# Ledger of designs, part 123: VHH binders against q9p7j3

Target 1, 174 residues: q9p7j3
Amino acid sequence: MILPLFPETQVHVFVYENVSNCAAIHEQLISQNPIYDYAFLDAATILYKKQVYSAIIRALEDRRDEQMKTKTIHSEVILSLSPKTEISSAFRQFSMTKKSKNIVVVKIDSKLTEEEEFERLDKLVEGNRVEFSDEELQKLIDFKVLKKNYKLDPSTLENPLASILSSIALRGYS
Key: E = the ipSAE of ESMFold2; O = the ipSAE of OpenDDE; V2 = 0.75 times the mean of E and O plus 0.25 times the DockQ between their complexes.

## First folded at step 11 (VHH)

Design aa10 (framework vhh_6qgx_2)
Fold by ESMFold2-Fast, scan of step 11:
Structure aa10 (fold): chain B 174 residues (1-174), chain A 124 residues (1-124)
Amino acid sequence: as target 1 above (174 residues)
Amino acid sequence: QVQLVESGGGLVQAGGSLRLSCAASGRTFKGYSMAWFRRAPGKEREFVATISWRGGSTFYTDSVKGRFTISRDHAKNTVSLQMNSLRPEDTAVYYCAAEPGYALFDTASEYDYWGQGTRVTVSA
């Protein structure tokens, strides 16, 4: 995908359901294996395609402005999903865990095509790939997790899109 | 009541310049993208330019790149469009609009808030 605000940046987003090897993937992420240089998100935290794209654009803005808080663009995407600037909190809230079942995987600046990235990820992820669409994401979301992560009140939780998107763009800016 | 009010339209000769302004009242649009659209007589509404909340990310339609500049002033709660090297085909009613987060062109979502428009006429 090409984002109009960052047309030179190649972006791929993949969704996997019923992943059986999250513990093994998590171990590779802790050991900083460069083969796993992706943003691995828990799908329980993602409701909309726009939520993921907004975090990507925010991370790209911070990289352009030399304001990244983390070491890689992929970890910056994870941070950018959070309405706060605290790194450890963002990773606890949005990153996949050993117990995750469904994941969203983001790759930025790939030299590979989307199909080639899929082939690579299929070897790393033991699960079923589904379409990156609002319909598929809404099957995997946990609204209790979403409410906690974005501090949504009951009225906002009924239609949270504007609140989530504005929180990502506003993060740390008052 | 939340309002977006455009101003700065008028009549100008080809090659001239105009600066359009959009003032927001009732809210600050924190975390929202602001955009300019235009509609020529007998035509559909066309995207012109967008600017992100922090003002660092912009996108322009090809026909205005290098001629128009979008900017944002948080203290004044305004977004502006500096229009240079104007052409007769730039004649249109110009509208200010706001969307939460970042502008994406892969969705059918419409902007949440719109102004009433300001008329720009460019004579040959």
Scores: ipSAE 0.681, ipTM 0.835, lowest interface PAE 1.2, mean pLDDT 88

Design aa11 (framework vhh_6qgx_2)
Fold by ESMFold2-Fast, scan of step 11:
Structure aa11 (fold): chain B 174 residues (1-174), chain A 124 residues (1-124)
Amino acid sequence: as target 1 above (174 residues)
Amino acid sequence: QVQLVESGGGLVQAGGSLRLSCAASGRTFKGYAMAWFRRAPGKEREFVATIAWRGGSTFYTDSVKGRFTISRDHAKNTVSLQMNSLRPEDTAVYYCAAEPGYALFDTASEYDYWGQGTRVTVSA
């Protein structure tokens, strides 16, 4: 996908359902294995494609401005999903866990094509890849988790898109 | 009520300049991207420029890059478009629009709020 604000940046997003090896992936992430240099998100926290792209743009904005708070662009994407600046809180809220069943995987600045990244990830992730679409994401979301992460009230929960997207853009201003 | 009201349009000779302004009322657009679109007679709306809430993130369509500058004033709740080196093909009605978060697509359907437009005519 081409992002208007960062048209030279290569972005790939993959969605996997029914993943059976999240514990093994989690161990590799904790050990900082370079092969796993992706943002691994719990799909229970993601409702819209725009939510992921907004976090990517926010991370790229902070990288451009030399204001990244984490070590990698991929960890910055995870932080950027959070409406708050606190790193540990953001990772608890949005990162894949050992108990995750469905995940969203983001790759930025890959030297590989989308097809090559797919082949590589298919060897790391034991699950079924589905389309990165609002329809597929809405099958995997946990609304209780979403409500807690973005502090949604009953009036915004019926159409949370604007609240979620503005929260991502405002992190550090509220 | 939420309103976006454009101003600053008019008639100008080729090579001239105009500054368009968009005043937002009824809401602060905190965390929203603001954009300018235009529609020439007999054409569809096309994207011109966008600016993110944080101000440092702007994007322009190729035909106006280097000639137009988008800017934002949070205190006044306004967005402006400085148009320099105007060409006859810039003749259009110019619309202000707002989208939550960041501008991800240049399609008009992605924007939640719209003004009624201000007409710009550039004569040869």
Scores: ipSAE 0.538, ipTM 0.785, lowest interface PAE 1.7, mean pLDDT 88

Design aa12 (framework vhh_6qgx_2)
Fold by ESMFold2-Fast, scan of step 11:
Structure aa12 (fold): chain B 174 residues (1-174), chain A 124 residues (1-124)
Amino acid sequence: as target 1 above (174 residues)
Amino acid sequence: QVQLVESGGGLVQAGGSLRLSCAASGRTFKGYAMAWFRRAPGKEREFVATINWRGGSTFYTDSVKGRFTISRDHAKNTVSLQMNSLRPEDTAVYYCAAEPGYALFDTASEYDYWGQGTRVTVSA
């Protein structure tokens, strides 16, 4: 995908369900294995495609402005999903865990095509790839997790899109 | 009531400049992207430029890139479009619009709030 605001930046987003090796992936992430340089998100936290793209754009803005709070663009995407500035809190809320079953994987600055990245990820992730679409994400979301992460009340849960997107863009401004 | 009000339109000679302003009332549009669209006589609404809330990330349609500059003043709750080196084909009604979060799309259907427009006429 090409983002209009960052047309030179290559972006790929993949969704996997029924992943059986999240513990092994988590171990590789902790050891900082460069083969695993992706943002691995728990799909229980993602409701919309726009939510992921908004976090990507926020991370790219912070990189452009030399204001990244984390070491890599991929960790900055994870941070950027959070409406709060606390790094550890964001990772706890949005990152894949050893017990995750469904994940969203983001790759930025890929030298590979989407198909080539999928072939590479298929060797790393033991699960079923599904379409990156609002329909598929809706099947994997945990609304209790979403509500807690974005501080949603019952009225905003009826139409959470605007609240989620503005929270991502506004992070750090009260 | 939430309202976006455009101003600054008028008649200008080719090669001239105009500055359009959009004032927002009823909302502060914190965390919203702001955009300018235009509609030429007999044509559909066309995207012109957008600016995000934070950092001033901008993007422009190719035909205005390098000639137009979008800017935002959070304290005044306004967005502006500085139009330089105007051409007769820039003649249109210009509209201000807002969408939540970052500007992800340049399509009119993605924007929730709209102004009534301000007319710009560029003579040869």
Scores: ipSAE 0.383, ipTM 0.681, lowest interface PAE 2.4, mean pLDDT 87

Design aa13 (framework vhh_6qgx_2)
Fold by ESMFold2-Fast, scan of step 11:
Structure aa13 (fold): chain B 174 residues (1-174), chain A 124 residues (1-124)
Amino acid sequence: as target 1 above (174 residues)
Amino acid sequence: QVQLVESGGGLVQAGGSLRLSCAASGRTFKGYAMAWFRRAPGKEREFVATISWRSGSTFYTDSVKGRFTISRDHAKNTVSLQMNSLRPEDTAVYYCAAEPGYALFDTASEYDYWGQGTRVTVSA
């Protein structure tokens, strides 16, 4: 994906369903294995492609402006999905856990092609790769989780896109 | 939910300037990415410029870079496009577009809210 504001930045997003080795991946993330330098998100928290893209753009802008609050661009993407600037809360809300079943994986600044990243990730993730599309994401979302993470009221739940995207863009302004 | 209204179009001679404005009816642009697109007769919508309401970050298409400036005014709740050194090739209907969030896309299909357009004619 090419982002107009960041045309030099390589961005790849992958979606896996029915992942059987989330516990093993989680242990690699805790041990800070550089092979796992990706943003691993729980698909239960992601409803739209634009939700992920907005978090990526926010993280890249914070990096450009020297305002990152976390140690890596991938951690910053996870933080940027949250409407608040509490790092620990954002990670509890959006990160893959050992109990996750479906995941969204983001890679920024890859020196590999998208196909090469696919081959690499397919060796790390034991699951079925699906298209990064709103249709596929809607099969994996948990609306109770979404409502809690973005504090959506009943009227906003009927069409949450604008609220979610504005929350991501306005993180820190609350 | 959001209605966008453009103003400031008109006739101008080559080398002249025009300032276009875009306002949302009774709403603020907080949390929106705002863009200007244009359409010449017989052509598809072409991206011109985008701005983040929150941060003020901007991106321009190469053909207008250095000549056009997109800006926001928090007090007036408007996004403006200052067009300098206008050329006959800039003749088009100019559209204001908005997308909730931070996407700053340069493709028309990524924007859900559109104004009706304001016509700009640049004479040789």
Scores: ipSAE 0.163, ipTM 0.549, lowest interface PAE 5.2, mean pLDDT 85

Design aa14 (framework vhh_6qgx_2)
Fold by ESMFold2-Fast, scan of step 11:
Structure aa14 (fold): chain B 174 residues (1-174), chain A 124 residues (1-124)
Amino acid sequence: as target 1 above (174 residues)
Amino acid sequence: QVQLVESGGGLVQAGGSLRLSCAASGRTFKGYAMAWFRRAPGKEREFVATISWRDSSTFYTDSVKGRFTISRDHAKNTVSLQMNSLRPEDTAVYYCAAEPGYALFDTASEYDYWGQGTRVTVSA
């Protein structure tokens, strides 16, 4: 996808359901294996395509402005999904865990095409690829997790999009 | 719907300048991207420019790049469009719009909040 605010930046987003090797992937992420240099998100936390793209833009904005709080652009994407500035909390809330079943994977600045990244990820992820679409994401979301992560109340839970997106852009200024 | 009010339109000669302003009321649009669109009679709204909440990211349609500058003033709760080197083809009603988060698409249908518009006429 081309993002109007960062037209020179290559962005790929992949969605996998029924992943059987999340524990193995999680251990590779903890060991910081460079082969796994992606943002691995728990799909239970993602409701909209715009949610992921907003976090990507926020991370790219912070990288451009030399304000990244984490070591890589991919970890900055994970932080940027959080409405708060605490790195550890953001990772607990949005990162894939050993217990995850469905994941969203983000790659920024890849030297590979989307098809080549898919072939690479197919070696790492044991699951079924689905389309990155609001329809598919809404089959994988956990509303209890979403509500807790964004502190949604009954008035915002019916239509949470504006609250989620503004929280991502506003993080640190609310 | 939260109110956005445009001002600064008018009649100007080709090569002249105008500064449009958009004032928000009802809330400050914290965490929202702001944009300017325009519409000539009988046409659909066309994207002109957008600015992120932090003022650090902007994007312009090619036809206005280098001539128009979008800016934001958080203290005044306003977004402005400085229009220089105006051309007759810039004649349109100009609208400000707001979208939560960041501008992802430059289509009018993706924006949640709109002003009523201000008319700009550029004579040859």
Scores: ipSAE 0.625, ipTM 0.811, lowest interface PAE 1.3, mean pLDDT 87

Design aa15 (framework vhh_6qgx_2)
Fold by ESMFold2-Fast, scan of step 11:
Formats: C-alpha cells, structure tokens, sequence
Structure aa15 (fold): chain B 174 residues (1-174), chain A 124 residues (1-124)
C-alpha cells in the first residue's frame, strides 16, 4: 500500500488465521533472528485496516523526527498501536504470543517485492493467509481484548474506530 | 450545531492568492486529521490537502503541490489553506473536513465531519 503521508515508504500487511507455530515464531523473535524482522501482531487486537495503517504512520512520524522509542521500525509499529508510551505494556497488549491463533504481520522498507515477501513469510508461518480487509479482521478480533487495550467505555463503544484512531494519533500529547 | 465553518473565499485573478480558514466549534477534534476538499459545479468532491493533529505531517494532491500550504492552529481551533498562484481550474467550493487519526485515503466518504463550504472563483 502507498500511504499518502509517506509515499516513499513500502508497506506490506499480511493476515494469517489458524497459525499452528506461534510458539516457534515467538522464540525466533526473542532471539532477534533477522529473518523475522517484521511486526508480528495478535489479530485479536486489530479491528480495522485503518488501525494498522495509523500505527504505521505514527511509527514513521517518530522515525522521521528521530523520536523512536524502540530499536526497529517494526517494534515501533507495535508500540504505536498503544494509546500510551509504555513500551512493555504495548508489547504485552498487541504482540503475538506463543498462544496466538491468528496474526497480522507488517513489513516496512522491504528490499523484496510483495510477492517475494509473501513467499518468504509463508515459509515462516504455518497458517492460512487471508485478505487484509476489515471483513476478515472482524472475524478474528476479540472485543474484550480491544476494550481493555483502548479503555473503551459506553460513550465510545458505538464508534470504536474514531476512539482507536484518535488515541493512536494523540499518544504522548494528552 | 455546525461544527466546522469555512471562510475566506472570494473572487481573485489568475496568479493571485487567497487564504481559506476553517473554524471548529462545539468540539476540538483532538486526534483528528483535518482536510480540504473542493467541488466544481457538476463534479464530485476531490481531495486537496490534509494535515495531521500534530501539524507536522501534510499531504497535497499533485495539482496543488507547491502552490497551496495547509496549516493548523490548536489555540484558535482552526485549519487554514494558503492558496498561491491560483489558476482558473482552482474555481470550486472548498470544504473543510475532519477524520479521526490520520488521513489514509483521499475518499470523501471516509470523512465524518464537513463544513458548509466557501466559494472560490478564479478569473482569467
């Protein structure tokens, strides 16, 4: 996808359901294996395509401004999904875990084509790839997790999209 | 109650300048991107420019890039569009719009809040 605010940045987003090897992937992420340089998100936390793109834009803003709080652009995407600047909390809230079943994978600044990333990533993830669409994401979301992560109350439940997206843009600015 | 009100439209000669303003009332649009769209008579609304809540990320449609500048003032709760080197094809009604988070698409249907519009006429 081309993001209007960062038109020179290559962005790929992949969604996998029924992943059977999350524990193995998690181990590779902990060991910082460069082959796994992606943002691996738990799909239980993602409701909208715009949620992921907003976190990517926020991470790219922080990189542009030399204000990244984490070591890589991919870890910065994970942090940027959180409405708060607490790194450890953001990772616990949004990162894939050993027990995850469905995941969203983000790649920024790939030196490979989208097709090559797809082929590479399919070898790393043992699951079924589905379309990155609001419809598919809505099948994988856990609304209890979403409500906790964004502290959604009755006044925001009828329009969670606006609350989520504005929280991402406001992180660190009240 | 009207939440976005545009002003600053008018008649100007080709090559001239105009500054449009959009004032928000009733709410602050915290964490919202602000955008300008325009519509010529008989045509659909087209995207012109957007600015992030922080005010440091902007995007312009190719036809206005280098000529128009969007800016935001949180203290005044306003967004402005400085229009330089105006052309007859810039003639349109200009609308202010707000979208939560960041502007990800230039599609008018993605925006929940709209102003009434301000008319800009550029004569040859």
Amino acid sequence: as target 1 above (174 residues)
Amino acid sequence: QVQLVESGGGLVQAGGSLRLSCAASGRTFKGYAMAWFRRAPGKEREFVATISWRGDSTFYTDSVKGRFTISRDHAKNTVSLQMNSLRPEDTAVYYCAAEPGYALFDTASEYDYWGQGTRVTVSA
Scores: ipSAE 0.535, ipTM 0.772, lowest interface PAE 1.6, mean pLDDT 87

Design aa16 (framework vhh_6qgx_2)
Fold by ESMFold2-Fast, scan of step 11:
Structure aa16 (fold): chain B 174 residues (1-174), chain A 124 residues (1-124)
Amino acid sequence: as target 1 above (174 residues)
Amino acid sequence: QVQLVESGGGLVQAGGSLRLSCAASGRTFKGYAMAWFRRAPGKEREFVATISWRGESTFYTDSVKGRFTISRDHAKNTVSLQMNSLRPEDTAVYYCAAEPGYALFDTASEYDYWGQGTRVTVSA
């Protein structure tokens, strides 16, 4: 995928449902195995493709401006989903956990094609690949989790897109 | 309720300059990206430029890179497009548009708010 604001940056996003090995993946992330250098998100927290792309653009802005708060671009994507700058809270809110069942995986600066990344991830993730689309994401979202993470009120819940996207863009400016 | 109003269009000779402005009323577009689109005679609406809310990220279509500059003024609640080295091919109606967050697409259908447009004619 090519992002207009960062046309030289390669971005791949993958969605897996019914993942059975999240605990094993989590162990690899804790051990900092470089093979697992991706942003592993809990799909329960993602409602729109634009939500993921907005976090990616925010992370790329912070890298460009030498203002990243985490060690890797993939960690910065996870932080950038949060409307706040507190790293620990963002990771707790959006990262895949041992108990996750559906995940969204982001790869930035891949030297591989999208097809080659699919082959690689299929060896790491024991689940079913689905299309990265709003339709598929809406099957996996947990609205209670979404409401809590973005502090949505009843008036916003029916049309949360603008609130979520502006929160990501405004992080640190409330 | 919410309105975007463009101004600054007119007739100029090739090689000339124009500055377009877009004023927002009814709401401050805090956290929104602002963009300029244009529609040339006989063509569909096409993307020209976008600017992030913070003003630190901009993107231009290839045909205007180096000639046009988009800028944003939070105090005045305006976005501007400085157009230099104008060409007859730049003749179009220019529209201001807004979308929440970042400009993820250069596609008109992705923008929620639009102005009515201001006409720019560049003579040979």
Scores: ipSAE 0.406, ipTM 0.706, lowest interface PAE 2.4, mean pLDDT 86

Design aa17 (framework vhh_6qgx_2; at its last look DockQ between E and O 0.72; V2 from the best seeds 0.00; counts 0 for: pae E 3.3 > 2)
Fold by ESMFold2-Fast, scan of step 11:
Structure aa17 (fold): chain B 174 residues (1-174), chain A 124 residues (1-124)
Amino acid sequence: as target 1 above (174 residues)
Amino acid sequence: QVQLVESGGGLVQAGGSLRLSCAASGRTFKGYAMAWFRRAPGKEREFVATISWRGSSTFYTDSVKGRFTISRDHAKNTVSLQMNSLRPEDTAVYYCAAEPGYALFDTASEYDYWGQGTRVTVSA
């Protein structure tokens, strides 16, 4: 996907359900294996495609402005999903864990086509790839997790999208 | 009720300049992207420019790039469009719009809040 605000940046987003090897993937991330240079998100935290794209744009904005708080663009995407500035909290809230079952995977600055990234990720992830769509994401979301992560109140429940997206763009500013 | 009100439109000769302003009332649009769209007679609404909440990220349609500048002022709760080197084909009604987060696709359907428009006529 090409984003209007960052047309020079290649972005790919993949969704996997019923993943059986999250513990193995997590070990590779801890060991900093460069093959696993992706943002691995717990799908329980993602409700909308726009939520992921907004976090990507926020991370790219912070990278361009030399305001990244983390070491890689992919870790910055994870941080950017959080409405708060605390790095450890963001990773705890949004990153895949050894216990995750459904994941969203983001690749930025890929030198590969989307098809080539599919082939590569399908070898790393033992699960069923599904379409990156609001319909598929809504099957995987945990609303208790979403409400807690974004502090959603009764007044925002009729349109949680606006609250979530504005929180991502606003993080650290008021 | 939330309101976006455009101003600054008018008649100008080709090569001239105009500055459009959009004032928001009823809320501050914290964390919202702001954009300008335009509609020429008989045509669909066309994207012109967008600016992020922080003001550090902007995007322009190719036909206005280098001639138009979008900016925003949080203290005044306004977004502005400085239009230089105006051409007859810039004649249109210009609309201010807002959407939560960031502009993703440059389509009118992505924007939740709209102004009523301000008319710009550029004579040859």
Scores: ipSAE 0.747, ipTM 0.863, lowest interface PAE 0.8, mean pLDDT 89
Fold by ESMFold2, look of step 13:
Structure aa17 (fold): chain B 174 residues (1-174), chain A 124 residues (1-124)
Amino acid sequence: as target 1 above (174 residues)
Amino acid sequence: QVQLVESGGGLVQAGGSLRLSCAASGRTFKGYAMAWFRRAPGKEREFVATISWRGSSTFYTDSVKGRFTISRDHAKNTVSLQMNSLRPEDTAVYYCAAEPGYALFDTASEYDYWGQGTRVTVSA
């Protein structure tokens, strides 16, 4: 996929359910293994495609403007999902953990077609690929986690997407 | 609740300038990307320009790049489109649109809030 603001940047997003090897993937991420250069997100925290795209756009904007706070564009996507500025809280709330069951995986700056990137990723993830769609994401979300991460209250539950997307855009700016 | 009202349209000769303004209201306006679209007679609505909440990320359709400038003023709760070097093909009804977050896309279906439009006519 190519985003209009970043026409030279190819992005792929994959969703896996019933992932059995999150602990092993987590170890590879801690070891900074370059084969695992993706953003691995806990699907329990992601309800909308637009949520992921907004975080990607924010991360790319911060890279362009030399305002990144993390070491890689993929870690910057994880930070960009958060309404808060603290890196450790963003990773705690949104990144895949050893205990995650379903994941969303983002590749930025891909030199490959979606299917070629999938073939590489599928060697790393022991789980079932599902479509990156709002329909599939809503099956995997934990609404209690979502409400906590974005501090949704009754006034924002009427349109949680708008509140979530605004939080991503407003992080660090009031 | 967000409401959008455009103003500043009118008749102008080719080569001239106009400044369109869009006033937005509502407590949820913070964190919205804003855009201008236009609908020429007999044509579909087309993207013109978009601007992020911060005002630092802008994107323009190729036909207006270098001639049009989108900007926003948080103190006045407005977004503006400065239109220079106008051409007859810029004749259209211009619409202000809003979408929460960083969804800086150039398709009308991605924008949930729309104004009623302001007419711009550029005579040869």
Scores: ipSAE 0.368, ipTM 0.694, lowest interface PAE 3.3, mean pLDDT 87
Fold by OpenDDE, look of step 13:
Structure aa17 (fold): chain B 174 residues (1-174), chain A 124 residues (1-124)
Amino acid sequence: as target 1 above (174 residues)
Amino acid sequence: QVQLVESGGGLVQAGGSLRLSCAASGRTFKGYAMAWFRRAPGKEREFVATISWRGSSTFYTDSVKGRFTISRDHAKNTVSLQMNSLRPEDTAVYYCAAEPGYALFDTASEYDYWGQGTRVTVSA
């Protein structure tokens, strides 16, 4: 996939449910295994496609403008999901954990087609791939976690998308 | 009441220039991407240009690349469209739109707020 704002950067997003080896994946990430060069997100924290794409764009802008706060573009995507500036908080809020069951996986700067990338990723993730759609994400979301992560209140819950996306964009600028 | 108000439209000869402006009232659009769309007579509304909240990322429809420039002023809460080398086919009502977060796509349905439009007529 190519985002219009970044036509030279290929991006792929995958969703897996019922993942049995999140703990193993997590260990590889801790070990900084280059084969696992992805952003692994807890699907319980993701409600919208636009949420993920906005984080990606934020990260890409940060990279382009030399304003990255984290070491890698994929870690920057994780940070970019958060309305908070603290990196550790963002990771606690949005990154895949050992206990995660459903995940969203993001690949930035891919040299492969979506299908080729999927084939590679499918060797790493033991779960069922589902469509990256709002419909599927809604099945995986933990609303309690979502409300906490973005401090949603009764007023913002009327239009949670707008609140979430704005908070992503405004991190560090509000 | 939240409003986007376009201005700057008018009649211009082919090869001429116009600068459209969109001003928000009633609320700020902090954290919103802004965009311009247009609807020519007898045609559907089409995407023209968008700019991210940061203002450092832009995207244009192919037909206006190199001729149009979208910009925004955060202090004034405005977005502008500089239109150069105008062509008769640029004749349309131009609409300002706002979308929370980042401009992801060129689809009109993705934008939450719209202006009333400003008419641009380019004569041959």
Scores: ipSAE 0.834, ipTM 0.911, lowest interface PAE 0.7, mean pLDDT 94
ESMFold2 (binder alone), look of step 13: mean pLDDT 83; pTM 0.860

Design aa18 (framework vhh_6qgx_2)
Fold by ESMFold2-Fast, scan of step 11:
Structure aa18 (fold): chain B 174 residues (1-174), chain A 124 residues (1-124)
Amino acid sequence: as target 1 above (174 residues)
Amino acid sequence: QVQLVESGGGLVQAGGSLRLSCAASGRTFKGYAMAWFRRAPGKEREFVATISWRGGTTFYTDSVKGRFTISRDHAKNTVSLQMNSLRPEDTAVYYCAAEPGYALFDTASEYDYWGQGTRVTVSA
C-alpha cells in the first residue's frame, strides 16, 4: 500500500489469528534476528485499520525528522501506537508477547511485493491469515486492553476512533 | 460548539495571489490533520491540501503543487492556504476540514468537521 503523505514508502500489513508459535517468534525478536525485522503487534490492542496507519505515519514522520527514539522503523511503529513517550511501557502494551494468540504484522520499506512478503511470513508465523479490515480486527480486539492503553472513559468508548487517532498524532507534543 | 470558519476569499486576476485562513473555535483540534477542499461550479468537492498536527507533513493535489502552500499556527488555532500563480481553473468555493490523526486518503468522506466555505474567483 502507498500512503499519500509518504508516497515513496512501501507498506504491508498482515493479520494472523490463532498463532501457535508466538514464544518462538518472541525469542527471535529478542536475539534481533534480521529475518524478523517487522513490527509484531498484539491484535488485542488494535481496533481499526486507521490506528495502524496512523502509527506508521507517525513513525515515518519521526524518521524523516531524525526524531526516532528506537533502533528500527518497525520498533518506532510499536512506540507510535502509544499516547505516551515511555518506550518500555509502549512495548509492554502493544507488542506481541509469548502469550499472544492473534497478531498484526507491519513491514515498511520492503523490496518484495505483498504476496512475496506473505510467503516469507507464512514460513515464520504458524497461524491463519485473515483480511486486514476493521471487521476482522474487531473480532480480535480486547476492549479492556484498548480502554487501558488509551485511557478511554464511557464518553469516548461510544466512538473511540477520534480519541485513539488524535492521541497517536499528538504524543509528546502537547 | 465546535466550528471552522474560512476567510480570505475574493476576486483576483490570473497570476495573482490570495491567502485563505481557517479559524477553529470551541476546541483546538489537537492531534487532528487539517485540510483544504474546493468545489468548482457544477463539480464535486475535490481535495486541495492537508497538513499534519505537527505541521511537518503535507500533501497537495498535483494541480496546485508548487503554487499553493498550506501552513498551521497552533497559537492562533488557524490553518492557512497561500495561493500563488492563480489560474481561472482555481475558481471555486474553498472549504476547511479536520480529521483526527493523519490524512490517510484525499477524499472528503474521511473528514468529520467542515467549514461553510469562502469563494475564490480568478478572472482571465
Scores: ipSAE 0.618, ipTM 0.811, lowest interface PAE 1.3, mean pLDDT 88

Design aa19 (framework vhh_6qgx_2)
Fold by ESMFold2-Fast, scan of step 11:
Structure aa19 (fold): chain B 174 residues (1-174), chain A 124 residues (1-124)
Amino acid sequence: as target 1 above (174 residues)
Amino acid sequence: QVQLVESGGGLVQAGGSLRLSCAASGRTFKGYAMAWFRRAPGKEREFVATISWRGGDTFYTDSVKGRFTISRDHAKNTVSLQMNSLRPEDTAVYYCAAEPGYALFDTASEYDYWGQGTRVTVSA
């Protein structure tokens, strides 16, 4: 995928359902194993492809402008999904947990092709790969989690795209 | 309902300049990307330029790079397109569009809000 503002940046996004080894993956993330240098997101928090792309663009803008608040571009993607600048709360809200069942995995600045990243991730993730599409994401979302993370009211919950994307773009603005 | 209203179109000779403006009413489009598209007679709508909300980051189609400049004024809730060194092939109806978030896309289907357009005619 090519992002017009960042045409030189390679971006890969993968979706896995029915993942059986989330606890093992979580342990590797806590130990900061460099093999797991990806953004591992709980699919219960992601409703749209544009939501993920918006967080990626925000993270890349902050890196370009030397305004990153976290140590890696992947942790910056996780932070960028949050409408607030609090790092710990963003990770609690959007990161994969040991109890997660479905995950979204983002890789930025890959030295590998998309196919090679897929082969590598397939060895790390014990689950079923599905298409990165709005249709597949909508099967995995938890609307209670989404509503809480983005402070959605009943009037926006039926069509939340604009609120979610604006929240990501405006993080840090009152 | 939010309304986008374009202005500044008209007739100009090749080599001339025009400045198009797009005014939003009803809200400020905070967190929205803004773009200009155009459609020549008998052609499909094509992307011209976009600008992000936060950084003032811009992206242009190759045929207008160096000649057109997109800009944004948050206080006035407007986006503008300065068109210099105009060519007959720039003749088109120009449309202002807005998309939530700041993902910069060059396809019309990605934009949720549209103006009615302003006509630009460039004579040889």
Scores: ipSAE 0.340, ipTM 0.664, lowest interface PAE 3.1, mean pLDDT 86

